# Designs tried in a protein design chat: VHH binders against Probable cyclic pyranopterin monophosphate synthase (moaC). Part 5

Target 1, 244 residues: Probable cyclic pyranopterin monophosphate synthase (moaC), of Pyrobaculum aerophilum (q8zyf8)
Amino acid sequence: MIVDISKKPDVFRYARASANADVKKCNTAVAAKAATVASRYLPFLHPLPLSATAWCKDGKFYVEGIAHWQTGVEMDVLFGVLVGLLGSGAVKIENLRVEIKQKQTTPPIIENVNTSEAPITREGDLVASAYGRMKVVNLDIVKNPVEKGHPIYAAQTAAALNAKRLCELLGGPCPSVQHFKIEIITSDSVEVRTFIKARDITPAPEALFSAGVALLTIWDMIKKYEKDENGQYPYTYISELHLD

## First folded at step 12 (VHH)

Design ac3 (from y06 with S52T)
Fold by ESMFold2, look of step 13:
Structure ac3 (fold): chain B 244 residues (1-244), chain A 117 residues (1-117)
Amino acid sequence: as target 1 above (244 residues)
Amino acid sequence: EVQLVESGGGLVQPGGSLTLSCAASGFTFSSYDLAWYRQAPGKKRELVAYITSGGNIVYMKSVKGRFTISRDNAKNSVYLQMNSLRAEDTAVYYCAAEYGEDYIDYWGQGTLVTVSS
C-alpha cells in the first residue's frame, strides 16, 4: 500500500543524504535525476515534485532535495545517492544515510553546484554478486508483516524488478539478465546478498543496485518505527554495500 | 487545542501489571496512528508499541509478548497493558500520534512507571 497523506498540508520539505564512496568522478546529474523519479522504483514511495542537487565533498557524495508538498523527501535523496554513485562507477558504498530531514513554512536556502558527467565503462565478469548491510533499531519488525506488507518479500520483488531497470537510469547498454537470486538475512542487522548472471556486459552495477534497492525498500516499509522523537534516523543507515 | 493525556503510571513490583491510558482531544483520532514511547533516565526515547489507524500492530522485541497496545476510536483513547514488568521497564511513557509517515505530530506529557522491589 501507499500510506494515505491526502489530509496533510503542503509545507517545504528538505532532506540531505550522503555516503562515502570510492569514485574518481562524481556523476551528479544522474543522482539528481534519480532522486526526482525515485517513486517509480521504490514501490511504496509517494510521487512528488522534487528539486534535487548533488555534489561531492571531503570523500562523500551528497544529494539534497526540496519539495513544497505533503510528504518528506528523505527516501528520494537516498535513492539519488545510490544511483549517482553507481553511475559514477562506485563498487563500494559506505554509510549511506539521511543526514537530516526537515519541514518548515519558509523556503530553504540551497546552493547551486556544477554537475559533472563522465562515461563509465562496464567490462569484465558476466557473473556478479553483491553484499549489503543495513543497521536498524527494530530488527524483529523486518521479520514480520507490517502495514505495507512483508518487508522481506517486498524487498525480494523490488530487487528483482530493479536489477533489470538500472540501465534506464544510467543510460547505455543493459546486461541481458539470465538469472537473479537474492538472499536476505536478519542477524544483528539486515543483510542482503544478490547474484546475477548476464550476457554481453557485466552485471556488477545491477548486483549492487538490486541489493541497495532491497535495503531501501525495507527501510521505507519500516521507517515510521525507526524514527526518533524528532523525526530523524540516527541509528538507521546502510553501513556497507559492495561487490563480493 | 490538541491534547494527549497519559494516565495509569505508578510504582509496581517486578512481575506486576499496569495499564496505561492516553485520552486524546482536538483532532480526528481515527485517522491517526498511535504509539507508546518510553524514556528511561539518561537514555534515548524509544518506541514501545505502535498501532496504525487501520489496526496494524507492531511491538519492540523487548516488550513483545508482555505488553498489549489497543485503541478505542469511540473513546478517542489508546491503551498499553503492561504485564510481567521488569526493572528495565522503568521509564516515563509517552503517548504519540502521527498522521501519515512523516513526523510525530503530537506528544503527551508522559506518565512515570517505576518497577521496583
Scores: ipSAE 0.117, ipTM 0.656, lowest interface PAE 6.5, mean pLDDT 87
Fold by OpenDDE, look of step 13:
Structure ac3 (fold): chain B 244 residues (1-244), chain A 117 residues (1-117)
Amino acid sequence: as target 1 above (244 residues)
Amino acid sequence: EVQLVESGGGLVQPGGSLTLSCAASGFTFSSYDLAWYRQAPGKKRELVAYITSGGNIVYMKSVKGRFTISRDNAKNSVYLQMNSLRAEDTAVYYCAAEYGEDYIDYWGQGTLVTVSS
């Protein structure tokens, strides 16, 4: 279910997300673009006119967004960070989180430090696996159906669908996926493991992307319950996402 | 004017029961999600139970099986039945209303629940 926001007034909404990654150059253009089209990839996001910017500083990747709309943009900018880092050739992402979201605020203008628009270089085997971990406040909620559906099943489907769509965001060739597998475990955190076999080119980026999408899907489905009294997410974050 | 008014708080012994009520006015009640939050002394306000406009319910793990959230749209009210109360349940309990999933739109003034022998 896409939550009903039809009776909410338009309000200026801002959000900033970030993650740590070891990348030489940051594909900020891809990140910003991805944020603006996140609703096409995350199943329960509302489409909205989003303006996004991205930058890298001191090994941290930032995406911020603004919209004058009926709902928040935190998931959109999270998605931007994920895709931006993948587009930058990241094989390990840490501490992907929402730093702040606000209503009726104007974000600061920050100059980009490191930028790149170069296509991603694909190197590696025709088989790839990725692991992701997300810390949540209420793990029990993830194990049961919520208003948007069952988080685990939705995440599995979203991951499978999106494993084939990363090239739409990054450009270049798409791997011919021969096999896709995803496992989601709820222990002390939400853990996702993806496996992809491709016929022609390495699906390593897709393995990371699908794992990330699975986690973000779950996050989106439970965010009503994860936010604090101020609407923030101080305790929800993707702690790690990396290739195995 | 929007109002959320909690009632039913008080002093109760461990193992006891208490029912909180929240009466709402000033907005389209049936369209809103409703929740109970609580704030213990020196701690942050935390979600206890949530009931959507569509009737979907979630509980904090610590209260699951002991607390029951319900709503009556005809009376513009939300309730929290609390059974098997523990000392750690001591807090100010707040009624909250949310339309969408961005921010809590409206808060009550809170009602104090003290569980003590």
Scores: ipSAE 0.883, ipTM 0.946, lowest interface PAE 0.6, mean pLDDT 94

Design ac5 (from y06 with Y103F)
Fold by OpenDDE, look of step 16:
Structure ac5 (fold): chain B 244 residues (1-244), chain A 117 residues (1-117)
Amino acid sequence: as target 1 above (244 residues)
Amino acid sequence: EVQLVESGGGLVQPGGSLTLSCAASGFTFSSYDLAWYRQAPGKKRELVAYISSGGNIVYMKSVKGRFTISRDNAKNSVYLQMNSLRAEDTAVYYCAAEYGEDFIDYWGQGTLVTVSS
């Protein structure tokens, strides 16, 4: 279910997300672009006119977004960080989180950052595996259907679909996926394992992307219950996402 | 004017029961998700139970099996039946209304629940 926002007034909305990663070059252009089209890849996001910017600083990758709309943009910017880092050649992502989420009646001031493009080089085996872990406040909620559906099943489907679509965001050829497998475990956290076999080029970025999408899908589905009294997410974050 | 008014709070012994009520006015009640939050002394406000406009219910693990959230759209009210109360349930309980899963739109003033022997 896409949540009904039809009676919500337009309000200026802002969000910033970040993650830690060791990348030599930051593909900020890809990140910003990805944030603006996140609703095409995450199943329950509302399409909205979003302006986004991205930057790297002190080993962190940032994406911030603004919109004058009926719903928040935190998931959009999270998605931007994920894609941006993948586009930057990251093989390990840590502490992907929402730093701040705001709404206000006046336009927010966002930083004007020059965007840069980094060409992606695909190196590696035709088989790739990825692991992702997400910390949540209410793990038991993930195990059962919520308003938007069952988080695990939705995440599995979203991951499978998106494993084939990363090239739309990064450019270049798409791996011919021959096999895709995903496992989601709910222990003390939400854990995702993805496996991809491709015919022609390494699917390593797709393994990471699909795992990330799975986790973000789950996050989106339970965010109503994960946010604090101020609408923030101080305890919900993707702790790690890496290739095995 | 939007109003959420909680009632039913008070002193109760451990193992006891209490029913909280929240009466809402000033907005289209049936279109909103409703929730109960609580804030214990020195702690952050936390979600207790959630009931969507569609009737889907979520409980926090700490209260699951003991608390029951319900709504009556005809009366513009939401309720929290609390059974098997524990000392750690002591808090100010707040009624909340949300539309569009972004921020809580409306808060009540809260009602104090004290569980003590």
Scores: ipSAE 0.893, ipTM 0.948, lowest interface PAE 0.6, mean pLDDT 95
Fold by OpenDDE, look of step 14:
Structure ac5 (fold): chain B 244 residues (1-244), chain A 117 residues (1-117)
Amino acid sequence: as target 1 above (244 residues)
Amino acid sequence: EVQLVESGGGLVQPGGSLTLSCAASGFTFSSYDLAWYRQAPGKKRELVAYISSGGNIVYMKSVKGRFTISRDNAKNSVYLQMNSLRAEDTAVYYCAAEYGEDFIDYWGQGTLVTVSS
């Protein structure tokens, strides 16, 4: 279910997300663009007119977004960070989180940064695996259906679908996927393992992307219950996402 | 004017039961998700139970099996039945209303629940 926001007034909504990764050049253009189309890839996001900016500083990748709309943009900017880092050639992402989420009646001032593009280099075998871990406050909620549906099943489906769609965001050819497998475990955290076999080019980025999408899908589905009294996510974050 | 008014708090012994009520006014109650939060001394406010406008319910793990959230749209009210109360349940309990999933829209003033022998 896509949450009903039809009776909410338009207000300025802002969010900033970040993650740590070791990348030589940051593909900030891809990040910003990805944020604006996140609803096409994450199943329960509302489409909204989003302005996004991305930048790298001190080993962190940032995406911030603003919209004058009826719902938040935190998931959109999280998605932007994920895609931006993948587009930058990241093979390991750490501490992907929402730094701040705000709404207000006056337009916020967002940082204006120059965008940069980086070519994507695919390295590796025709088989790739990725692992992701997400810390949540209420792990028990992930195991059961919520308003939006069952988080695990939704994540599995979203991951499978998106494994074939990263090229839409990054450009270039997409691997001809021959096999896709995903495992989601809920122990002390939410853990995702993806496996992809491709016919022609390495699916390493797709393995990471699908794992990330799975986690973000779960996050989106439980965010009503994960946010604190101020609407923030101080304890919910993707701790690690990396190739095996 | 929007109002959420909690009632039913008080002193109770461990193992006891208490029912909290929240009466709402000033907004379309049936369209809103409702929740109970609590804030213990020196701790952050935390979600206890959530009931959507569609009737879906979630509980915090620590209260699951002991607490029951319910709503009565005809009375513009939400309830929290608390059974098997523990000392760690001591907190100010807040009623909350949310339309959408971004921010809590409305808060009650809170009602104190003290569980002590």
Scores: ipSAE 0.893, ipTM 0.948, lowest interface PAE 0.6, mean pLDDT 95
Fold by ESMFold2, look of step 13:
Structure ac5 (fold): chain B 244 residues (1-244), chain A 117 residues (1-117)
Amino acid sequence: as target 1 above (244 residues)
Amino acid sequence: EVQLVESGGGLVQPGGSLTLSCAASGFTFSSYDLAWYRQAPGKKRELVAYISSGGNIVYMKSVKGRFTISRDNAKNSVYLQMNSLRAEDTAVYYCAAEYGEDFIDYWGQGTLVTVSS
């Protein structure tokens, strides 16, 4: 289910997300673009007219976004960070999190940083696997249906679909997926492992992307129960995401 | 004017029971999600139980099986039945109302629950 926001007034919605990754060049243009279309990839997000920018600093990748709209933009900017890092060649991502989420009646100042592109590098075999881990406040919520549906089943479906759609965001040829598996385990955290076999073109970026999408789909489905009294997520974040 | 007014707090012995209620006014109660949060002295406020406008219920692990949240839209009220109370349940309990999924829109003033011999 997409939550009913029909009665909310338009207010300026702001969020900033970040992650740690060791990348040589930052593809911030891809990140900003991806944030603006995140609702087309994460199945329960509301579409909204997002303005976004992205930058790198001190080993961290940032996306921030603003919309004058009826709902928050934190999932959109998280998606932007994920895609931006994949477009920057990252194979290991740590601490993908919402740094701050706000609403206000006056426009926030959004940094107008010139964005840059980098060539998309695809290295690896035609079989790829990725692992992701997300910290949450209450694992039992993930194991059972919530208002939006069953988080694990939704994540499995969203991941499989998105494994075939990363090239829409990054450009270039798409791998022809021949096999996709995903396993989601709840231990002391939510853990995801993806496996992809493709023809002709390595699916290594897609293994990472589908794992990240699975975790972001779960996060979006449970976020009402994860936020603190100020609307922030101090205990919910993707702690690691990497190729095997 | 929006109001959320908690009542029913007090002193109770370990293993005892208590019912909290929260009376709401000034908004369309049936359209809102409702929740109970709690805050012990010197600690962060935490979610206890959540009931959506559609009746979907979520409990935090520490209270599942002991606490029951319910709502009565005709009386604009949300309740928390607390059974098998423990010392660690001692806190100020707040009711909260949320429309959509972005931020809690309204908070009550809180009611103190003390679990002590």
Scores: ipSAE 0.736, ipTM 0.896, lowest interface PAE 1.4, mean pLDDT 92
Fold by OpenDDE, look of step 13:
Structure ac5 (fold): chain B 244 residues (1-244), chain A 117 residues (1-117)
Amino acid sequence: as target 1 above (244 residues)
Amino acid sequence: EVQLVESGGGLVQPGGSLTLSCAASGFTFSSYDLAWYRQAPGKKRELVAYISSGGNIVYMKSVKGRFTISRDNAKNSVYLQMNSLRAEDTAVYYCAAEYGEDFIDYWGQGTLVTVSS
């Protein structure tokens, strides 16, 4: 379900997310764009008029967003970081997290450091696998249905759907996916493994994207219980996301 | 004026039971999610149990099977039945109300639960 926010007043809401990745140039344009349309890809996000910016500095990719609306924008900016780094050609993403979430505050203006709008180059095999790990506070909550549904089943469906939609964000051709498989394990963390076989071009970015979407879907579904007393996420983050 | 007032805290022996109550006023109670948090000395405040406006319930693993959260919209109250109490359950317990999933909107003053022999 999409949570009912119909009676909540509009207030300024701000969030910043970041991740570490080894990229030469950051595709900040695609990151910002992705953040503004995250609700189209993450199943339980509210559509809202989000303004987003992105930058990279010292090997860290940042996305921040602001909206005058009824709900937070932390998932939107997380999604922006994911897509931005994929658009930058990242094959490994680390420590994807929410740095700060605020309500009724004015965000600082930060200048973009490194920007790129170049499309990604697709090189590699017609098969690709990706692995992602997410640390959560309450792992047992992931294993059972919550208000939004069952996190594992929702994540599987979201991943499968989005595996075919990355090209809408990055531009260029989409792989003709012949096979998609996803496995989600709940051990000491949430682990996701994706496998994609394509007919024509490498689906490596899609493998990463689908794994990331799965994890973010789970995060969105349990964020109500993962936030601390101040509404922050100090202990929830995607520790790693990489191609196998 | 919004108010959340906890009651029912006290001293109890290990293995004992206690029921906490939280009486709310000043807002549309039935529309809010309700939760119990607790804060032990020197530790961060942590979620214990959550009950949505729709009646969906979530427990922290450490209290699952021992604690029961419930709500009575007619009385604008939320309850926490605590059974099989342990020393590690000692904390100040807070009632919380949340509309949406962004920030907790309202907090109670807390009630102290001490589990000791």
Scores: ipSAE 0.885, ipTM 0.946, lowest interface PAE 0.6, mean pLDDT 94
Fold by OpenDDE, look of step 15:
Structure ac5 (fold): chain B 244 residues (1-244), chain A 117 residues (1-117)
Amino acid sequence: as target 1 above (244 residues)
Amino acid sequence: EVQLVESGGGLVQPGGSLTLSCAASGFTFSSYDLAWYRQAPGKKRELVAYISSGGNIVYMKSVKGRFTISRDNAKNSVYLQMNSLRAEDTAVYYCAAEYGEDFIDYWGQGTLVTVSS
């Protein structure tokens, strides 16, 4: 279910997320835009009026967001980082995490960063596989139904649905997906493997995207239990996401 | 005024049992998720058990099968039945109330549980 926030007052909510990736040019505009529409792609997010910005610095990709609303924006900015890096041509993402989230009655000070857009080039095989790993505090919770449902099943569904939708965010042609499969296992972490076969163009970004969506879906579903006493996520992060 | 008051803590031997209670006032209790957290000396505060307003329950792996969280909306209270207590369960236990899975809204002052032979 979608969490009831109807009785919460509007307050200023801020979050910043980041990840490490080696990219030549950063698609920060795509990242910022993606953050504002994250609720269309992650099944349990509330739609909210989010303002977001993105930047690259020292090999890290950042997205921060602010809303005067009833719920947090940390998942939205995480999604922004994922999409931004994919739009930047990243084939490997590391340490995707929430750096900080805040709520306050006064507007937070946010840096005004100019965003840039780069064209997306798709080259590669018509088949692609991706692997993602997420570290969590309470792995056992992932294996069982929670308030929002069963995290594994929800993640599988969300990934499948979104495997075809990355082009809505990045622009350009969409791969004609002929086959999609996903595997999620829980060992000492949450691990996701995706496979996509397309008819016409490489689905490599989609393989990464779907794996990322799966992990973020799980994260969202268990975030209530993963946050620390201050509402932060110091020990929950996507350690790696890469093409096989 | 919002208030969460824990009770039931104390000294117990390993293998013993305790029941913690938390009495709440000043807010719409039935609409809130409730949780027990604990903080051991020198460690961070950690989630022990969680019960949603809808009755969904989750436990930390270390206490699963030994602890039971429950709530009584009529009494505005949440409980933690702790069985088979271990030395590592020694901590200050806090009652918490949350609405909307963002931040914990309200905290109790805590009750000390000491498990020692």
Scores: ipSAE 0.894, ipTM 0.949, lowest interface PAE 0.6, mean pLDDT 95

